VH-VL binders against TATA-box-binding protein (tbp). Designs and how they scored, part 32

Target 1, 182 residues: TATA-box-binding protein (tbp), of Cenarchaeum symbiosum (o74045)
Amino acid sequence: MLDPRTRPRVVNVVSTSDLVQRVSAKKMAAMPCCMYDEAVYGGRCGYIKTPGMQGRVTVFISGKMISVGARSVRASFGQLHEARLHLVRNGAAGDCKIRPVVRNIVATVDAGRNVPIDRISSRMPGAVYDPGSFPGMILKGLDSCSFLVFASGKMVIAGAKSPDELRRSSFDLLTRLNNAGA
Short names: E, the ipSAE of ESMFold2; O, the ipSAE of ESMFold2 at other seeds; V2, 0.75 times the mean of E and O plus 0.25 times the DockQ between their complexes.

## First folded at step 18 (VH-VL; framework fv_disitamab)

Design u2 (from t1 with light chain D26E; at its last look DockQ between E and O 0.85; V2 from the best seeds 0.00; counts 0 for: pae O 3.4 > 2)
Fold by ESMFold2 at other seeds, look of step 18:
Structure u2 (fold): chain C 182 residues (1-182), chain A 117 residues (1-117), chain B 105 residues (1-105)
Amino acid sequence: as target 1 above (182 residues)
Amino acid sequence: EVQLVQSGAEVKKPGATVKISCKVSGYTFEDYYIHWVQQAPGKGLEWMGRVDPEEGEKWYNEKFKDKATITADKSTDTAYMELSSLRSEDTAVYFCARWEYYDFDYWGQGTLVTVSS
Amino acid sequence: DIQMTQSPSSVSASVGDRVTITCKAEQGIDEYVAWYQQKPGKAPKLLIYYASSLQSGVPSRFSGSGSGTDFTLTISSLQPEDFATYYCQQFYRMTFGGGTKVEIK
């Protein structure tokens, strides 16, 4: 039996925020830790990466920002706050506050053994398994989550909007696999 | 319980090289950056650089980029910092620390490197 | 890039005293400051993060406040174990203040 309390390992958090103002392309092009090239993506955005960031922050001229690549919600929000400070410090944006929002949490779970997805997929309502097209079994989870389960026992949970939702979805996934004979 | 355990004190002559280890336990090594901080005798704390243990990506404080080489070995859950061409000014305690974003929540016990003739 | 100026550089105090340490950023950094305690021969210990949030296991006599450029760490009633050096730190570029040594008067 799989242990339903196995903690999922977060591999990516996507969060967004809005500066509610335009960002100066000229200032982004000149400031450190920022990659801005008018020839790339029509000059619509720049990319900020500092020493503390696990990932990066995309900053759109419109003032929208996207944080990617962080391995926790705290770090993902931290990347947005740091990007805001960096923009303000370098004169690319006026002083402001932001309200970050989690858009997606991707995590992995490792069963530590093979899972017989060939045998159990027919016993799981809504499961999609077509190994000629994709080697993993696809399941819908709670709320906005989806699951990928591979024969190796590696699993992916995507679409969670909070750490609590992720934890609940992981427990649900492992329990459903156990009940199907994993 | 999260722990960072560093290698022991070193006494070196000018021009030598030293490699300091920082072995972690109590969490998944790959999930957090490991940073290095210098503290010269009687002085404050100065950030040196960091490594991403998952991908091996490094970032150095400009002051230390020609002095330090920071690496990670995820097979042993150990980060390393190598100091080259040691001079007496490099005499200091060197700390590894875990970055929790905004702050360093766990620190190694420190490694004293003494450089003298 | 943004300097953190910590004051005083040292303070002499008695057990039971209220001690206030200040840290000033050259430019606004909102609430993104942490405070550390370091005893001789030991690693720094995180006390306060996000300007005012108390780290787990830290005595309630420690408190932090501030936003923008001016931040304080307060020890409401100094205890014998509180004689140490204290550092502020901003998360942007991992910059530390110069430290404040709290000594027995």
Scores: ipSAE 0.412, ipTM 0.780, lowest interface PAE 3.4, mean pLDDT 90
Fold by ESMFold2, look of step 18:
Structure u2 (fold): chain C 182 residues (1-182), chain A 117 residues (1-117), chain B 105 residues (1-105)
Amino acid sequence: as target 1 above (182 residues)
Amino acid sequence: EVQLVQSGAEVKKPGATVKISCKVSGYTFEDYYIHWVQQAPGKGLEWMGRVDPEEGEKWYNEKFKDKATITADKSTDTAYMELSSLRSEDTAVYFCARWEYYDFDYWGQGTLVTVSS
Amino acid sequence: DIQMTQSPSSVSASVGDRVTITCKAEQGIDEYVAWYQQKPGKAPKLLIYYASSLQSGVPSRFSGSGSGTDFTLTISSLQPEDFATYYCQQFYRMTFGGGTKVEIK
């Protein structure tokens, strides 16, 4: 039996925020820790990566921002706040406040053993398993979550909007696998 | 319990190298960046650089770029900092610290490096 | 050029005194300031994060306040173990204040 309380390991958080102002392309092109090239993507955005960031922040000229690659919600929101401060310090945006929003949490769970997905997929309504197309079993989870389950026992949970939703979805996944004979 | 344990004090002559270790325990090493901070005698704290233990990506404060080499070995949960071409002004305590985005929540005990003729 | 201006640089105080230490940032950093205590020969220890949140295991005589550019660490009743140097830190570029040494009077 799988332990339904196995803690999922967060590997990526996507969050967004809005500066509610246009961002100066000229200033982004000149500032450190920022990749901006008018010839790329029609000049619509720049990419900020600083020493503290695990991933990066995409900054659109419209003022919208996307944080990717952080390994926690705290870090994901931190990347957006740091990008805001960086833009303000370098004159690319005026001083402002932002309200970050989590868009997606991706986490892994490791069973520590093989999971017989070729056998149990038929016992799980709605499971999709076609190894010729994709080696994992695909399941719909709670709310907006989806699951990938591999024969190795590695599992992926995607689509959670909060740590609490992630915890509940992990419990649901492992319970359903146990009930199917994993 | 999260713990960062550094290697012991070193006494070096000018021109030498030193490699300081920082072994972590009580958490998943790959999940957090390890940063290094210098504290010269009687002085404050100065950020030197950091490593991503997952991918080995590094970033240096420009002041220390030609002095320090920061690495991580995720097979032993250990970060390293090597200081090269040591000079008397490199005499300091060197700390490793875990970055909890916004602050450093856990620190190594520090490694005193003394550079004297 | 990013600075945290910390004051005073030192303070002489007696056990039981109220001690107040300030930091000023050159740009607004919301509440993203941390405070550390460092005793001689030891590593810094996190006391306060998010300007006012007490780190687990830190005595309640420590408190922090502030938002924007002006931040304060307060020790309500100084104890013998509180004689140390205190640092503020902003998360942008991981910059530290210059430190405040709290000494026995």
Scores: ipSAE 0.698, ipTM 0.861, lowest interface PAE 1.4, mean pLDDT 91
ESMFold2 (binder alone), look of step 18: mean pLDDT 90; pTM 0.918

Design u3 (from t1 with light chain K24Q; at its last look DockQ between E and O 0.90; V2 from the best seeds 0.00; counts 0 for: pae E 2.03 > 2)
Fold by ESMFold2, look of step 18:
Structure u3 (fold): chain C 182 residues (1-182), chain A 117 residues (1-117), chain B 105 residues (1-105)
Amino acid sequence: as target 1 above (182 residues)
Amino acid sequence: EVQLVQSGAEVKKPGATVKISCKVSGYTFEDYYIHWVQQAPGKGLEWMGRVDPEEGEKWYNEKFKDKATITADKSTDTAYMELSSLRSEDTAVYFCARWEYYDFDYWGQGTLVTVSS
Amino acid sequence: DIQMTQSPSSVSASVGDRVTITCQADQGIDEYVAWYQQKPGKAPKLLIYYASSLQSGVPSRFSGSGSGTDFTLTISSLQPEDFATYYCQQFYRMTFGGGTKVEIK
C-alpha cells in the first residue's frame, strides 16, 4: 500500500501580482538583473532575475507581474516582492504594495516502487491511459487538480492553488490508487 | 537535523589557491540555494555569491567575481568555493549558508583562511 | 544595493537588562527582515524571521518588531549567553546590517 501522507515535492509555483501602475520600459532596459528587448513581445515586458531567485519574474508595462520557476509558495511570493523592490529602487515604478496570488502549484510524488497503471487504470473512473500516445495515466482530482501517474511510481500533481490543497489532493490520489489495487 | 559541515581551517601563502567544501545533510540538496558569506577579522558579514545545486547556475557579488569560483556536486551533496590568487586581505572566515528565501536559516560552522607570508 | 543601518554599534549591559537594537532600511521592505546572533568564533544563528517570528529553539526573551523601514530586536532580560554580536538582514540582495556588539558592562 502507498502511504497517503507521503509529502509531495513542489517543483514549480506560478504566482501573480499587480503593481497597479505602468512600469517604465526605459528604466527596465537600463537596470541590472533585468532583460528587456523591445523586439520580444512588442516590448510589452521585461524579465527580472536576481541572485536570490530560483526562477524569474516577468514584468509587463501594464504593471502585471508573473513569478515562475520557484520551488515553494514562499519563494514564489518572495520573487514578486523582490521584483517590486528592484523596480522601485531603480525608478521603474513608484513605491507600492502588492498582494501576490498563487495560480498553479506543480509537485511530484514518488511511490518508491512500480505502480501497475496498466492494470488499475480500468478500475478508475475517468482515468486516461493510452501508452501508444503517452506513457502515463492521466487522472482528474476532485478539487480541479490533475494527476499523472507513471508505471515507475513517479507521479505529478498540477493545478493546486495552495499548499493545503496540494496536500489534500496528494492524499486523495494515493488513497484512490490504493483502492484500485496499486 | 539540517547540517552544513565545512572543511577545516587553511593557512596559505600569497598567490595560493584554496578550495572550501560545504557538505549538507538532513534535506534534499537540490531544493535550496547555497550562498557564501565572508567575514573579515573583526568585521561584519558580506555576501559573496551562490549556486543553484539543481542546475549549477552561479551568481557572484561583483566584488568577488574574479576571486571566487562557486560550484555544487549533487552526487555528494556538497557545495564548494575556490579562492584564487590569495592575498593578505583575503584572510577571513568563510561561511556557507542555506537560503530559505528572505533569510539564511542554516549556516556552516565557518572556515578560517589565513593568508600570510 | 539597499543599505541597512544598524544601531547602536555596541552596547554595554548587565545580566537582567533590557536591550534594544534597531535597524533601518533605505527602502521599504515590508516585514522581510531577519535577525542573527553570532558568538565569537561561531557561525551566525537565525533568531527572528519575518520581522517578529521566532526561529525554533529561540528563547522567548527575544522579540522582533517593525514593518516598512524601521525594525527592532529586543532582549527583555539579558542572560549570560546573550553576549554576542547581532545582525539584521533584509532579503533584497542579501544585505546585512553592520552589527551590534552586546558586551558585559
Scores: ipSAE 0.563, ipTM 0.822, lowest interface PAE 2.0, mean pLDDT 91
Fold by ESMFold2 at other seeds, look of step 18:
Structure u3 (fold): chain C 182 residues (1-182), chain A 117 residues (1-117), chain B 105 residues (1-105)
Amino acid sequence: as target 1 above (182 residues)
Amino acid sequence: EVQLVQSGAEVKKPGATVKISCKVSGYTFEDYYIHWVQQAPGKGLEWMGRVDPEEGEKWYNEKFKDKATITADKSTDTAYMELSSLRSEDTAVYFCARWEYYDFDYWGQGTLVTVSS
Amino acid sequence: DIQMTQSPSSVSASVGDRVTITCQADQGIDEYVAWYQQKPGKAPKLLIYYASSLQSGVPSRFSGSGSGTDFTLTISSLQPEDFATYYCQQFYRMTFGGGTKVEIK
């Protein structure tokens, strides 16, 4: 049987924050660690990538920010805080505080063996498995999560809003697979 | 337990190269950046650059961009830093360290590189 | 680049003394300061993160405080093993202070 306590490996966290002010496009175009070009994406945003960032931060002229590519919530929030400090240091925004919010956590689980999704999909209510269209079994989880389960034993959990929700959803997924005969 | 183990001390002549290794254990290598820090004799700590072990992306402090080459090999869980065209002022201890975004939580033991004629 | 000014550069102290080390940033950095201890011939060791949070396994005689631009590391009762150099660090571009050497008086 699969171990329901197997910890998922986080591969991407998306978080957002709002500076609640306009950001200077001119300053973003001139500052280091920032790509801004009016010909790219309509000139509505710049992209900040510093040495410490795993991913990047999109900064909209409206003051909205999106952090992507971090492998933990700590790093995802850290990217937003670092982007804020970078904008303030370079005069692109005024001093402010932000309240980051997690939007999506994507994680993987590896069973380390094949999972008979062709056999068990009929025993799982709500499962979608059409190998002619997509090789994985699609399943809805608790709250906002969804699951992809592949015959190889590789699995993807997406849509979690917190590490606790991710842990609970992983436990739920593995328990349901065991109950279906995985 | 998380460990970063560096290669041993090196004595080099001016103009030589050296390649320092940093092998990690106790965590998933791809999940954390590895940074390199120089400490010249009697001096403080200075950031040199880092590598993303997942994507291989590198970033250098401008002071060291023509001196250091940083790489990672995820098949062996090992980061490397090569120093070229060594001079006496490159004599220092070199550390690898794991970036936990706000701080460096684990460090290698350091590698002394001595450059003398 | 945010400059970190650490003072004093050295302190002569006796076992049992209270030691205070200060670090100042030239821009507000909230609570995102870490403190490290380094003994001769050894790697730095993380003591404090988030300005005031004690790293696991670090003795409770170490404490940190501050927010914004002014930060303090305090050793409430100096022990023989605490003679070392201490560094502050802020996370924006991984900038270290110049260090404070704590020496036996």
Scores: ipSAE 0.614, ipTM 0.839, lowest interface PAE 1.7, mean pLDDT 91
ESMFold2 (binder alone), look of step 18: mean pLDDT 91; pTM 0.919

Design u4 (from t1 with heavy chain E55S, light chain Q27E; at its last look DockQ between E and O 0.88; V2 from the best seeds 0.00; counts 0 for: pae E 2.1 > 2)
Fold by ESMFold2 at other seeds, look of step 18:
Structure u4 (fold): chain C 182 residues (1-182), chain A 117 residues (1-117), chain B 105 residues (1-105)
Amino acid sequence: as target 1 above (182 residues)
Amino acid sequence: EVQLVQSGAEVKKPGATVKISCKVSGYTFEDYYIHWVQQAPGKGLEWMGRVDPESGEKWYNEKFKDKATITADKSTDTAYMELSSLRSEDTAVYFCARWEYYDFDYWGQGTLVTVSS
Amino acid sequence: DIQMTQSPSSVSASVGDRVTITCKADEGIDEYVAWYQQKPGKAPKLLIYYASSLQSGVPSRFSGSGSGTDFTLTISSLQPEDFATYYCQQFYRMTFGGGTKVEIK
């Protein structure tokens, strides 16, 4: 039996926020820790990466921002707050508050043993398993979550919008695998 | 039970090299950056640089970029900092610390490097 | 980098005193300030994060406040083990204040 309480390991969090103002392309091009080239993407965005960031923040001229590559919600929101401060300090945006929103959490779960996906996939409604095309079993989960399950016992959960949803989805996945004979 | 355990004190002559280790336990090494901080005798804290243990990506404070080399070894859960061309002004305590994005929540015990002729 | 200015550089106090240490940023940094305690020969220890949140295992006599540019660390009733140097730190490019040494009067 798989332990349904096995903690998923977060590998990527995507979050967004909005400065609700336009961002100066000229200032982004001149400031440190920012890659901006008006010849790329029509000059519509720049990329901020500072020493503290695990990933990076995409900043659109519209004021929209996307944080990627962080390994926790805390770090993902931290990247957006740091990007805002960096833009304000360098005069690329006016002082403002932001309200970051989680868009996607990707996590892994390791069963610590093989999972007989060839045997159990037929017992799981909606499961897609075609080992000639893709070595993993694909499942839809709770709400917006999707699962990949590999025979090795490695699993991927994607699409969670919160740590709580991720935890519930992980529990659901492992319970469904147990019920199917894992 | 997060721990960062550093190698012991070193006494070196000018021009020598020293390599300080920082072994972590109690968490997944690859999930957090390891930073290095210098504290000269009687002075404050100064950030030196950091490594991403997952990718090996590094970032240095400009002041230390020609002095320090920071690395990580995923197989032993250990970060390293090598200091080259040591001078007497490099005499300091060197700390490794875990970055929790807004703050350093866990620190190594420090490694005193003394450079004397 | 955003400069962090601590004051005072030292304070002489007695057991039981209320001690206040200030840290000023030269630009607004919201609540993203941490405070550390360091005893001689030891590593810094995180006391406060997010300007006012107490780290686990830290005595409740320690408190932090502030937002924007002005931040304080308060020790409500100084104990013998609280004689140490205290540092503020802000997350933008990992900059530290100069430190405040709390000494026995």
Scores: ipSAE 0.603, ipTM 0.836, lowest interface PAE 1.8, mean pLDDT 91
Fold by ESMFold2, look of step 18:
Structure u4 (fold): chain C 182 residues (1-182), chain A 117 residues (1-117), chain B 105 residues (1-105)
Amino acid sequence: as target 1 above (182 residues)
Amino acid sequence: EVQLVQSGAEVKKPGATVKISCKVSGYTFEDYYIHWVQQAPGKGLEWMGRVDPESGEKWYNEKFKDKATITADKSTDTAYMELSSLRSEDTAVYFCARWEYYDFDYWGQGTLVTVSS
Amino acid sequence: DIQMTQSPSSVSASVGDRVTITCKADEGIDEYVAWYQQKPGKAPKLLIYYASSLQSGVPSRFSGSGSGTDFTLTISSLQPEDFATYYCQQFYRMTFGGGTKVEIK
């Protein structure tokens, strides 16, 4: 039996925010820790990566920002706040407040053993399992979450919009697998 | 329980090299950056650089970029810092620390490196 | 880089005293300051993060406050185990303050 309280391991968080102002392309081109090239993507955005960031922040001239590659919501929001401070300190944006929003959390769960997905997929309503096309079983979870379950016992949860939703979806997944004979 | 355990104290002559290890346990090594911090005798804390254990990507404080080499070995859950061309001013305690984005939540016990003739 | 000026450099105090340590950034850093305690021969220990959030396992006599450029760490009633050096740290460039040594009077 799988332990439904097994903590999912967050591997990527996508979050967004808006500076609600235009960002100076000239200043972005000149500042450290920023990759900006007018010849690329029509000069519409730059990419900020600082020593503290696991991922990076895309900054659009419109003031919209996207944080990717962080391994927690805290770090994902931190990347957006750090990008804002970096832009302000280098004169690319005026002082402002932002309200970050989680867009997607991707996490993994490892059963630590094989899961007989070829045997249990028929017992799980809505499961999609076609090993000739994709080696994992695909399930819909709670809200916007989806699950991938592999015979190795590796599992992926995607689409969560909060840590709490992720936790509930993980519990739901593991409980459903147990009930199907995992 | 999260732990960072560093290698023991070292006494070196000027010009020598030292390699300090930082073995991690109690969490997934690849999930957090490992940073290194210098504390010279009677002085404060100074950030030296860091490594991403997942990718091996490194970033150095400019002051230390020609002194330190920071690496990670995810097969042994161990980060390393090598100090080269040691001088007496490199005498310090060196700490590894786990970055929780805004702060360092767990620290190694420190490794004293003494450089004297 | 953003400099962190910590004051006082030392404080002489008695058990039971209220101790206040300040840290000033030369540019605004919102609330992104951490505080550490370091006892002689030991590694720093995280006390406060996000300017005012108490780290798990840290006694409630420790508190932090501030935003923008001015930050404080307060020990409401000093205990014998609190004699140590305290450092502030800001996240943007991972810069530490110079430290404040809290000594027995």
Scores: ipSAE 0.556, ipTM 0.815, lowest interface PAE 2.1, mean pLDDT 91
ESMFold2 (binder alone), look of step 18: mean pLDDT 91; pTM 0.921

Design u5 (from t1 with light chain Q89H; at its last look DockQ between E and O 0.86; V2 from the best seeds 0.00; counts 0 for: pae O 2.5 > 2)
Fold by ESMFold2, look of step 18:
Structure u5 (fold): chain C 182 residues (1-182), chain A 117 residues (1-117), chain B 105 residues (1-105)
Amino acid sequence: as target 1 above (182 residues)
Amino acid sequence: EVQLVQSGAEVKKPGATVKISCKVSGYTFEDYYIHWVQQAPGKGLEWMGRVDPEEGEKWYNEKFKDKATITADKSTDTAYMELSSLRSEDTAVYFCARWEYYDFDYWGQGTLVTVSS
Amino acid sequence: DIQMTQSPSSVSASVGDRVTITCKADQGIDEYVAWYQQKPGKAPKLLIYYASSLQSGVPSRFSGSGSGTDFTLTISSLQPEDFATYYCHQFYRMTFGGGTKVEIK
């Protein structure tokens, strides 16, 4: 039996925010910690990466921002707030407030043992398992989550919009696997 | 319990090299950056640089760029900082610290490096 | 680069005194200031993050306030274990204040 309380390990958080103003491409091209290239995406965005960032922040000329690569919601939101401050301090944007929103949390769970997905997949409603096409079993979870389950016992949870949703989805996944005979 | 345990004090002559270790436990090493901070005798704290233990990416304070080499070995959950061409001005306590975005929530005990003239 | 100016550089105080330490940024940094305590021969210890949020396990006599450029750490009633040096830090450009040594009067 799998332990439904196994804590998922967050590997990527995507969050977004909006400066609600246009961002100066000229200033982004000149400021430190920013990669801006007019040849990329027609000059529509730049990338901010600072010493503290685990990933990066994409900044669109429209004022939209996307944080990727952070390994926690705290860090993902921190990247957006730091990018805002960086843009303001370098004159690329006017002073403003942002309200970051989590868009996607990806996490892994390791059962620590093999899981007989070839045996149990037909016992789980909505499961998709075609090892000729993809080695893992695909499940839909609660709300916006989806699951990948591999025979090795490695699992991926994607689509969570909060840490609480992630924990509930992880518990749900492992419970459903146990009920199917994992 | 999160712990960062550093290697012991070193006494060096000018021109020598020293390598300080910072072994972590109580959390997944790859999930947090490890930063290094210098504290010269009787002085404040100064940020030196950091490493991403997952991918090995490094970032240095320009002041220390040619002095320090920061690395991580995720097979042993250990970060390292090597100081080269030591001078008397490099005499300091060196800390490793875990980055929790916005702040450093856990610190190593510090490693005193003394460079005698 | 953001300069963090910490005041005073030292203060002499008695057990039971209220101590106020200030940290001023030369550019606005919202509420993104942390405060650390360092005792002689020891590593810094996180006290306050987000300018005013108390770190778990830190006594409630410590409090932080401020936003923008002006930040304050307050110790409402000094205890013997509070004689130490205190540092502010901000994450943008990774700068620390110069420190404030709290000494026994």
Scores: ipSAE 0.628, ipTM 0.853, lowest interface PAE 1.7, mean pLDDT 91
Fold by ESMFold2 at other seeds, look of step 18:
Structure u5 (fold): chain C 182 residues (1-182), chain A 117 residues (1-117), chain B 105 residues (1-105)
Amino acid sequence: as target 1 above (182 residues)
Amino acid sequence: EVQLVQSGAEVKKPGATVKISCKVSGYTFEDYYIHWVQQAPGKGLEWMGRVDPEEGEKWYNEKFKDKATITADKSTDTAYMELSSLRSEDTAVYFCARWEYYDFDYWGQGTLVTVSS
Amino acid sequence: DIQMTQSPSSVSASVGDRVTITCKADQGIDEYVAWYQQKPGKAPKLLIYYASSLQSGVPSRFSGSGSGTDFTLTISSLQPEDFATYYCHQFYRMTFGGGTKVEIK
């Protein structure tokens, strides 16, 4: 039986924040660790990546920012705060404070064994399993989360808006699989 | 328990190469960057560069760009740093450290490299 | 451009003394400073992160404070095991302070 308390491994966090000011395109084009190309999105954004970032931060001229590719909420918020400091130090934005918000968490769970998705998919209402099109079983959670379950026992949880929601969704997924005979 | 274990001390002649290992345990190697830090005798700490163990992407402090080669082998959960064309000025303790984004929460024990004729 | 100025470079103190170490950043970095302790022949050890948060297992006699550009590490009652060199670090451009050696008086 699957352990419902298995901790999910976070693989991507998307977070956003707002500088509440316009950002200088000219300064972004001249900054280190920043890619700005007028041909991309009509010149509406630049991309910041520094030595500490696993992902990157998209910075819009409007002052909106999006952090992607971080493997924890801490790192995702850290990318936004570092991008703010970088913009301010290079004169692309005025001094400000930001309040990051988590938009999406993607995590994995590994059962450590095969899961008989051929058999259990028929016992799970709403499950979508068509191995000719996609090798995993697709489930919707009770919230904004979606689940992918593979015969190998590897699983993906996407759409969580908080670490707490992720933990609850992981517990719910594993419990539902156990009840279906996993 | 998170642990970073480095290879032992090395004595090298000028012009030689050394490769230092940093084996991790107690966490998923791919989830955190590994950074390298130099400490010359009697001196402070200086950042050298880092690797993303999942993708192999690297970033070097400009000062060390022509001296160090940083790699990761996720099949053995081991990061490496190779120092080439050693000079006496490269005599130092070299640390690997795990990046927790704002800080280095776990460090290897350090590897002394001594360069002398 | 990316500077953490740490002072003093050295302090002589006795067991039981209160010791204060400062770091000054050349631009605002909010609360994103870490403090490390290093004993001779050993790796640095994380003491404080986010300017004031104690790392797990660090005694409560250590405290950190500050925001913006000025940061302080305080040892409220120095113990024999606290004689070491202390470094501040900030994440932007991976900058360490120059270190403060705390020595037996």
Scores: ipSAE 0.494, ipTM 0.814, lowest interface PAE 2.5, mean pLDDT 90
ESMFold2 (binder alone), look of step 18: mean pLDDT 92; pTM 0.939

